# VH-VL binders against q8ixk2r445to577: the designs that were tried, part 338

Target 1, 133 residues: q8ixk2r445to577
Amino acid sequence: FFGMLQNKGLTDYCFDYNPPDENQIVGHQVILYLCHGMGQNQFFEYTSQKEIRYNTHQPEGCIAVEAGMDTLIMHLCEETAPENQKFILQEDGSLFHEQSKKCVQAARKESSDSFVPLLRDCTNSDHQKWFFK
Key: E = the ipSAE of ESMFold2; O = the ipSAE of OpenDDE; V2 = 0.75 times the mean of E and O plus 0.25 times the DockQ between their complexes.

## First folded at step 16 (VH-VL)

Design t57 (framework fv_retifanlimab; at its last look DockQ between E and O 0.77; V2 from the best seeds 0.83)
Fold by OpenDDE, look of step 16:
Structure t57 (fold): chain C 133 residues (1-133), chain A 121 residues (1-121), chain B 111 residues (1-111)
Amino acid sequence: as target 1 above (133 residues)
Amino acid sequence: QVQLVQSGAEVKKPGASVKVSCKASGYTFTSYWMNWVRQAPGQGLEWIGEIHPSDSETWLDQKFKDRVTITVDKSTSTAYMELSSLRSEDTAVYYCTREGKYFLSYAMDYWGQGTLVTVSS
Amino acid sequence: EIVLTQSPATLSLSPGERATLSCRASQSVSWYDISYMHWFQQKPGQPPKLLIHDASNRATGVPSRFSGSGSGTDFTLTISSLEPEDFAVYFCQQSYSTPYTFGGGTKVEIK
């Protein structure tokens, strides 16, 4: 699966990553933005290693969850996917993070009109369902 | 003005298939989810599934996954719902309905006039 | 699936009276300050008509006597003063989670 990773509940919003420096693609947070299909910021791939890869530059970036965090941060992909980079895109559309046992949910930033994907308890919400477009 | 016009009533035998159409007008067809909902005589409403016409992304109730196919024809702004292996309990009025955007949510704000599908031996 | 339970099943009232309809969800249908609960009015031989969206917002053209409230699992549709044309069946519907589900309906009938 590859392309824009769009949220079901928050319709028309997709995973979006725009690092400040194109040569330093890791360490920043993945956000949600209106799906536009332009550029490289919204192109992701779900791999057989259960990674969500950001395939715009080499080395490739993979979405990770750092210890104690609920945000999705870009890390470098590894030959063997680390546990904190493993996600299960389930048949019902839920995106499950194996290590934390939580679901990726479209969330609102505090006191903001912007949105981010966050790990939350799985609730079957459409805001926790995702599909590639 | 937004309009959803559905195909006419159908009478089918058990085991047959039926395909109901829903022609949309008055809005950008590819910008809104189209849903299918049915209502058996004197009963409540049952959601069947939805499709986004832009890319045909489809979500179905698990109950119908093996028997229902929802499609669209973007060139004619028409949505279709095909139900196979018909049973008597499939007798119902079938509605197409558009989900309009409201703030950050969507609601079924326009409905077709309904299509009665009668399944009887 | 999320089960919606409406009560009462039938509400017998006279024109001018206040109608209070309840819809209870088996789990929360709220996401932050948005409740993905909607109300529909249906008259015989007609498709449902959107009445209230997102718990408390009147759809276009809906009279002010209709109001919705609630969050989480408990929602209410209120008709402050029933008009003759208000006697119909009212359904709640959640769009929080697929499959979308409807309540069993409340029939508001004339006493």
Scores: ipSAE 0.902, ipTM 0.952, lowest interface PAE 0.5, mean pLDDT 96
Fold by ESMFold2, look of step 16:
Structure t57 (fold): chain C 133 residues (1-133), chain A 121 residues (1-121), chain B 111 residues (1-111)
Amino acid sequence: as target 1 above (133 residues)
Amino acid sequence: QVQLVQSGAEVKKPGASVKVSCKASGYTFTSYWMNWVRQAPGQGLEWIGEIHPSDSETWLDQKFKDRVTITVDKSTSTAYMELSSLRSEDTAVYYCTREGKYFLSYAMDYWGQGTLVTVSS
Amino acid sequence: EIVLTQSPATLSLSPGERATLSCRASQSVSWYDISYMHWFQQKPGQPPKLLIHDASNRATGVPSRFSGSGSGTDFTLTISSLEPEDFAVYFCQQSYSTPYTFGGGTKVEIK
């Protein structure tokens, strides 16, 4: 799958990556932003290795969740996908993180109007359902 | 301004199929989810599924997945719902309804006039 | 599947009276301060008409006598002073989780 990764529950919100330094893309958090398809911040690929790649940059970034954390952080892709970079996009739209056994949910940053994807216990909420556009 | 106009009433025998059309006007067809909802006589409302016309992304209630196909024709701004292997309990008014866009949500803000499908021997 | 239970099934009232309709969800339909619960009015021979979206927001052209409240699992539609045109069936509907579901309806009828 490739394109913008859209949340089913929120009106027109997509994965977005906008690192403060375009030359240093590792270690910053993925956010949710209104889907627009302009520029390079919202294009991701879901690969056969179960990676979500930010491949508008070289070297390519892969979304990961560090041990004990619930935030989606950019790492460099590796030849063989590490366990913390493996997600299953299921037929019901849920995005399951294999290592943590949790699902990606649209969430609101505490006390803000900003939105982010976070790992949460899996539910059937449309806020945990995603599709490529 | 926004208008959803559905095809006319149908009478079908058990085992047949029916295809209901819904022509949209007065808005950008490809920007809004289109839903199908049915209502048996004297009863409540039952969601069947939805489609986004821009890419045909489709979500269905699983009880209909084996018998329902929802499609769109972007060139005519028309949505279709086809229900196969009809049974008497499929007798209902079938509605198309679009979801308007609100802050962090969608809501079914415009409805077609309804299409009565009667399944009778 | 989220089950919506409306009460009462029938509400018999006179014009000018206050109507209070309840909808209870089998699980929360709220995400932070947004509640994915909507209210519809349906008159005989007509499609449903959206009255309230997201628990408390009146749809365009809906009179101010209609109001919605609630969060989580418990929701209320209130008609402050019934007009003759308000005698109809009212449905709640959740859009928190597909498949989307409707309540069984509350018929508001003239006493």
Scores: ipSAE 0.792, ipTM 0.918, lowest interface PAE 0.9, mean pLDDT 93
ESMFold2 (binder alone), look of step 16: mean pLDDT 94; pTM 0.955

Design t58 (framework fv_retifanlimab; at its last look DockQ between E and O 0.76; V2 from the best seeds 0.00; counts 0 for: pae E 2.004 > 2)
Fold by ESMFold2, look of step 16:
Structure t58 (fold): chain C 133 residues (1-133), chain A 121 residues (1-121), chain B 111 residues (1-111)
Amino acid sequence: as target 1 above (133 residues)
Amino acid sequence: QVQLVQSGAEVKKPGASVKVSCKASGYTFTSYWMNWVRQAPGQGLEWIGEIHPSDSETWLDQKFKDRVTITVDKSTSTAYMELSSLRSEDTAVYYCTREGKYYLSYAMDYWGQGTLVTVSS
Amino acid sequence: EIVLTQSPATLSLSPGERATLSCRASQSVSWYDISYMHWFQQKPGQPPKLLIHDASNRATGVPSRFSGSGSGTDFTLTISSLEPEDFAVYFCQQAYSTPYTFGGGTKVEIK
């Protein structure tokens, strides 16, 4: 699948990646931003290896969660997907992180109007449901 | 002025199918979720499912998944709900309703007039 | 799925009286400070009409005598002074988790 990865629960919010240096795409956090489809920030590829790729540049970035953490950050993709880069988009719309056994949820950054995807215990909330648009 | 106009009442036999239409006007049809909700006589409301007209993304109540098909025709700004293998318990008024966009939420802010479907026992 | 329980089933009151309607969810329908609970009014032969969205926000054109409150699992619709046109059935609806669900309704009728 290729497109914008949209949250079911929030009104028109999508995965967004906006690294400050377009030549240094590794190490920054994925955020949620209003879906707009302009430029390269909101387009991701879901692969047969269960990766979520940011592949508008070379080398390609893959979303990962480091052990013990709950934030989604950009790593380099590898030939064989590492365990921490595998996400299962399930039939019910949940986005399951295999290594941690947790689901991706839309979260509010403290008391701000800024939103990020985070790993949380899996629930039935629409904030844990995602689809490609 | 947002308006949702539904097709007329239907009388069906058990085992038949029904297809209800909902023509939208007064807003950008492809920008808002369209929902289907039914209400049996003297009873409460039951959500069937929803579709986003821009890409036909569809979410259904599992109870209806095998019998219901929700579609849109973008060229006529019309949504459709087809329910197959009708039973007497499917006798109800069927509503289309759009979800308006609010702060971090959606809410069913405009409703069609309803379509009575009667399944003879 | 999330079950919504409304009480009372019937509320018999006179014009000018205060009506208090309850809706309880089988699990929290709140995400941070947003509660995904909506209220609708329905009169015989008419479709439902949105009154309150997100627990406490009046929909466009809804009179100020209607107010909503609550969070988590417990929600209330209040009509401060009943007008003749307010005698109707009221439904709560959660939009926290598909499938979306409605409460069984509270009928507000003339005593």
Scores: ipSAE 0.833, ipTM 0.931, lowest interface PAE 0.8, mean pLDDT 94
Fold by OpenDDE, look of step 16:
Structure t58 (fold): chain C 133 residues (1-133), chain A 121 residues (1-121), chain B 111 residues (1-111)
Amino acid sequence: as target 1 above (133 residues)
Amino acid sequence: QVQLVQSGAEVKKPGASVKVSCKASGYTFTSYWMNWVRQAPGQGLEWIGEIHPSDSETWLDQKFKDRVTITVDKSTSTAYMELSSLRSEDTAVYYCTREGKYYLSYAMDYWGQGTLVTVSS
Amino acid sequence: EIVLTQSPATLSLSPGERATLSCRASQSVSWYDISYMHWFQQKPGQPPKLLIHDASNRATGVPSRFSGSGSGTDFTLTISSLEPEDFAVYFCQQAYSTPYTFGGGTKVEIK
């Protein structure tokens, strides 16, 4: 699976990553932005290693969850996917993070019109359902 | 103006299949989710599923996964709902509905006129 | 699935009276400050018509006498002063979780 990773519940919002420095692609937070399909900021791949890869530059970036955090941060992909980079895109559309046992949910920043994907307890909300487009 | 025009009434035997069409006009067909909803006589509304015409992404009620196929023809701006292995309880008016975009949500803002499907021996 | 329960099943009123319709969800259908609950009006032989979206927003062309309120699990549709054309069946519908579900409807009939 690859392309834009779009949220079911949040109207036309997709995973988006735009690092400040194209030569330093790791360490920043993945956000949600209107799906536009332009450029490289919204192109992701779900791999057989259960990674969500950001395939725009080499070395490739993989979405990770750091200890004690609920945000999705870009790390470098590794030959063997580390536990904090493993996700399961389930048949029902839920995106499950194996290590934390939580689901990725579209979330709204406090007092903001911006959105981010966050780890939350798994529910049946469409805001926790995702599909590639 | 947005219009959804559905195919005519159908009469089917149990075990048969029916395919209802919904021709859309007045808007960009590939930009909006199309839903199918049915209503048995004198009863409430039941969501069947939805499809996005741009790439045919489909979401179905688990109840219908084995019997319903939703498709689109982008060249004619037409959505289809095929229901197989028909039963008497499938007798209903079937509606296609477009989901409008409302900032952070979708809502079924336009509806077809409905297609009556009657299943009887 | 999320079950929506509407009450009353039938509401008998006269023109000019206030109508209050209830819709209760089996679980919350709100996400932050947005409630994914919609209201539809349906008249005999016609498809449903979108009336209120996201709990409290009138759809285009809907008269001001219609209003929606509520959050979480409890929602209300209010018709401040019934007009003859308002006698119909009203459905609530949640768009919080697939499969989308509708309430059983409230029939607003003339007394």
Scores: ipSAE 0.906, ipTM 0.952, lowest interface PAE 0.5, mean pLDDT 96
ESMFold2 (binder alone), look of step 16: mean pLDDT 94; pTM 0.957
ESMFold2, look of step 17: ipSAE 0.609; ipTM 0.876
ESMFold2 (binder alone), look of step 17: mean pLDDT 94; pTM 0.956
OpenDDE, look of step 17: ipSAE 0.853; ipTM 0.939
OpenDDE, second read of step 17: ipSAE 0.844; ipTM 0.936

Design t59 (framework fv_retifanlimab; at its last look DockQ between E and O 0.93; V2 from the best seeds 0.88)
Fold by ESMFold2, look of step 16:
Structure t59 (fold): chain C 133 residues (1-133), chain A 121 residues (1-121), chain B 111 residues (1-111)
Amino acid sequence: as target 1 above (133 residues)
Amino acid sequence: QVQLVQSGAEVKKPGASVKVSCKASGYTFTSYWMNWVRQAPGQGLEWIGEIHPSDSETWLDQKFKDRVTITVDKSTSTAYMELSSLRSEDTAVYYCTREGKYYLSYAMDYWGQGTLVTVSS
Amino acid sequence: EIVLTQSPATLSLSPGERATLSCRASQSVSWYDISYMHWFQQKPGQPPKLLIHGASNRATGVPSRFSGSGSGTDFTLTISSLEPEDFAVYFCQQSYSTPYTFGGGTKVEIK
């Protein structure tokens, strides 16, 4: 799949990556932002290796979750996807992180209008359902 | 202003298919989810599924997945729901309804007039 | 899927009286401070009409005598003083989790 990765539960919010330095795409958190499709920030590829790639930039970034963490962080892609970069996008829309056995959920930062994807125990909430647009 | 106008009533035999249309006007068709909901005589409401006209992203209740097809025609601002292998228990009024956008949420704010589908031998 | 149980099934009242309708969900339908519960009115021969979205927000053109409250699993629709046009069936509906579901309805009828 390729396009904007949209949350079912939040009105028009998509994965967004806007690193502060174009030469440092690694180590920053993926956020959720209103879907707009402009520029390079909201286009991701879901690959046969179960990666979520930010491939509009070279070198390509792959979303990862570091051991013991719940945040989605940009890493460099590798030829063979590491376990912490593998997500299963299931037919029901859930986005399952294999290594942690948790699901990606839209989360609200501290009662603000800032939203991020986080790992949480899997539920049936539409906030854990995702699709490419 | 916003209007959803559905096709007319249909009488079908068991095993046939029906395709109900829903023509939208008064808003940007491609910006809002379109839902299909049915109501058997004297009964409550049952959600069938929804489609986003911009990309045809579709979500269906599993009980209908093998028998229902929901589509759109962007050039005519029209949504369609086709239900196959009809049975008598499919007799119902079928509604299209759009989901309006609200703060961090959607809600079914405009409804079509309904299309009665009667399945009888 | 999420089951919505409305009570009472029938509410027999006179014009001018206060109506209180209940909807209970089989699991929470709230995400942070947002509740994915909506209320509809349906009169015979008509489609449902949205009254309340997000548990407590009146839809456009809905009179102020209608109010909604609740969070989590328990939700209430209140009609502060019934008018003749308010005798109808009322449904709650959740949009927290697909498949979306409706309650069985509360019929508000003239005593």
Scores: ipSAE 0.818, ipTM 0.926, lowest interface PAE 0.8, mean pLDDT 93
Fold by OpenDDE, look of step 16:
Structure t59 (fold): chain C 133 residues (1-133), chain A 121 residues (1-121), chain B 111 residues (1-111)
Amino acid sequence: as target 1 above (133 residues)
Amino acid sequence: QVQLVQSGAEVKKPGASVKVSCKASGYTFTSYWMNWVRQAPGQGLEWIGEIHPSDSETWLDQKFKDRVTITVDKSTSTAYMELSSLRSEDTAVYYCTREGKYYLSYAMDYWGQGTLVTVSS
Amino acid sequence: EIVLTQSPATLSLSPGERATLSCRASQSVSWYDISYMHWFQQKPGQPPKLLIHGASNRATGVPSRFSGSGSGTDFTLTISSLEPEDFAVYFCQQSYSTPYTFGGGTKVEIK
């Protein structure tokens, strides 16, 4: 699966990553932005290693969850996917993070019109359902 | 103006299949989710599933996953709902309905006129 | 699935009276300040018509006498002063979680 990773519940919003420096792609938070399908900022791949890979020039980035955090942060992909980078995109559309046992949910920033994907307890909310487009 | 025009009434035997069409006009067909909802005589509304015409992304009620196929023809701006292995309890008016975009959510803002499907021996 | 329970099943009123319709969800259908509850009006032989989206927003062309309120699990549709054309069946519907579900409906009939 690859392309824009769009949320079911949050209308027309997709995973988005735009690092300040194209040569330093790691360490920043993945956000949600209106799906536009332009450029590389919204192009992701779900791999056989259960990674959500940010497709860019080498080295490639993979979404990770750091210890004690609920945000999705870009790390470098590794030959063997580390546990904190493993996700299961389930048949019902839920995106499950194996290590934390939580689901990725579209969330709203406080007092903002901005949105981010956050780890939350798994529910049946469409805001926890995702599909590639 | 937005219009959804559905195919005519159908009469089927149990075990048969039916395919209902919904021709959309007055808006960009590939930009809006299309839903199918049915209503048995004198009963409430039951959601069947939805499809996004741009890429045919589909979500179905688990109840219908084995019997329902929702498709689109982008060239004719037409959505289809096929229901197989028909039973008497499938007798209902079937509606297509567009989900309009409303800030952070969708709402079924335009509906077809409905297609009566009667299943009887 | 999320079950929506509407009450009353039937509401008998006269023109000019206030109508209050209830819809209760088996779980919350709100995400932050957004409620994914909608209201429809249906008349015999016609498809449903969208009245209220997002709990409290009137759809285009809907008269001001229609209003929606509520959040979480409890929602209300109010018709401040019934007009003859308002006697119909009203359904609530949630789009918080697939499968989308509808309430059983409230029939507003003339007394």
Scores: ipSAE 0.904, ipTM 0.952, lowest interface PAE 0.5, mean pLDDT 96
ESMFold2 (binder alone), look of step 16: mean pLDDT 94; pTM 0.956

Design t60 (framework fv_retifanlimab; at its last look DockQ between E and O 0.92; V2 from the best seeds 0.87)
Fold by OpenDDE, look of step 16:
Structure t60 (fold): chain C 133 residues (1-133), chain A 121 residues (1-121), chain B 111 residues (1-111)
Amino acid sequence: as target 1 above (133 residues)
Amino acid sequence: QVQLVQSGAEVKKPGASVKVSCKASGYTFTSYWMNWVRQAPGQGLEWIGEIHPSDSETWLDQKFKDRVTITVDKSTSTAYMELSSLRSEDTAVYYCTREGKYYLSYAMDYWGQGTLVTVSS
Amino acid sequence: EIVLTQSPATLSLSPGERATLSCRASQSVSWYEISYMHWFQQKPGQPPKLLIHDASNRATGVPSRFSGSGSGTDFTLTISSLEPEDFAVYFCQQSYSTPYTFGGGTKVEIK
């Protein structure tokens, strides 16, 4: 699966990543933004290694969850996907993070009009359902 | 103006299939989710599923996954709902309905006139 | 699925009276400040008509006498002063979780 990773619950919001430096793509947080499909900021791939890859340049970036965090941060992909980069896109649309045993949910930043994907306890909310477009 | 015009009433035997059409106009067909909802006589409303016409992304109620197929024809701005292995309890008025966009949510803001499907021996 | 329970099943009132309709969800349908609960009006032989979206927002063309409130699991549709054309069936519907579900409806009938 590849393309825009869109949330079911939010109206037209997709995974979005825009690093400040094109030559340093890791270390920043993945956010949600209106789906537009332009450029590389919203192009992701779900791989057979259960990675969510940000396909722009080499080396490739993979979404990771750092210890003790609930945010999605871009790391470098590895030959063997580390445990903190493994996700299961389930049949019901839920995106499950194996290590934390939590689901990726669209969330709103406090006191902000911006949105981010966060790890939360798994529920049946459409805000935890995702599909590639 | 937004309009959803559905195909005419159907009478089917048990075990048969029915395909209901919904022609959309007055808006960009590929920009809005299209839903199918049915209502048995004198009963409530039951959601069947939805499709996004741009790429045919589809979500169905598990109850209907084995019997319902929702499709679109972008060239004619028409959505279809096909229900197979019909049973008497499938007798209902079937509606197509568009989900309007409301900031962070969707709501079914326009509805077709409904298509009565009668299943009887 | 999320079950929506509407009450009362039937509400008998006269024109000019206030109507209060309840819809209770089996679980919360709110996400932050947004409640994914909607209200529809249906008259015989017609499709449902959207009245209120997201708990408290009137759809286009809906008279001001219609109002919605609530959050979490409890929602209310209020008709401040019933007009003759308001006697119909009213459904609540949640879009918080697929499958989308409707309440059983409240019939507002003339006394």
Scores: ipSAE 0.891, ipTM 0.949, lowest interface PAE 0.5, mean pLDDT 95
Fold by ESMFold2, look of step 16:
Structure t60 (fold): chain C 133 residues (1-133), chain A 121 residues (1-121), chain B 111 residues (1-111)
Amino acid sequence: as target 1 above (133 residues)
Amino acid sequence: QVQLVQSGAEVKKPGASVKVSCKASGYTFTSYWMNWVRQAPGQGLEWIGEIHPSDSETWLDQKFKDRVTITVDKSTSTAYMELSSLRSEDTAVYYCTREGKYYLSYAMDYWGQGTLVTVSS
Amino acid sequence: EIVLTQSPATLSLSPGERATLSCRASQSVSWYEISYMHWFQQKPGQPPKLLIHDASNRATGVPSRFSGSGSGTDFTLTISSLEPEDFAVYFCQQSYSTPYTFGGGTKVEIK
């Protein structure tokens, strides 16, 4: 699958990656933003290694969750996908992080009107359901 | 304004199939989820599933998955729901309904007039 | 999967009276301040009509005598002073989790 990764629950929100310095794509958090498909910020590839790749430039970025954390951050992709970069997009739309045994959920960023994907205990909420557009 | 116009009533025998159409007008068809909901006589409402016309992304209630196909034709702004292997229990009014976009949510804000499907031998 | 239980099944009231309709969900249907609970009115031979979306927001053209409240699992639709056209069946519906589900309805009828 590749394209925009859209949340089922929120009105037209997609994964978005907008690092402050486009030449330093590692280490910043993935956000949710209104789906628009313009530029390169909202295009991701779901690979056979269960990676979510930001591959609109090189070197390619892969979404990861560091041990003990709940935020989705950009790392460099590796030839063999590390365990913390593996996400299972299940038939029911849930996006399961294999290493942590948690699901990706749309969440409000603290007290702001901004939204981010975070790891949470798996539920049946549409906020934990995703599909490629 | 927004309008959903459905195909006419159908009378079917058990084991047959039925395909109900829903022609949309007055809005950008490809920007909004289209849902199918049914109501048996004298009973409540039952969600069948939905489709996003832009890419045909579909979500179905599992109880209908093996018998229901939901499709769209973007060129005519028309949604379709086909129910196969009909039984008398499938006798109902079938509605199409659009989900409008609201703050961080969707809601079924416009409904078709309904299509009565009667299944009897 | 989420079961919505409406009560009472029937309200017998006169024009001018207040109607209070309840909907209880088998699990929370709220995400932060948003509650994914909606209310519909249905008259015989007509499709449902959206009255309230997201628990408390009146849909376009819905009179101010209709109000919704609640969060989590418990929701209420209130009609402050019944008009003759308000005698109908009312359904709640959740959009928190597919499959989306409806309550069994509350019929508001003339006493």
Scores: ipSAE 0.823, ipTM 0.928, lowest interface PAE 0.8, mean pLDDT 93
ESMFold2 (binder alone), look of step 16: mean pLDDT 94; pTM 0.955

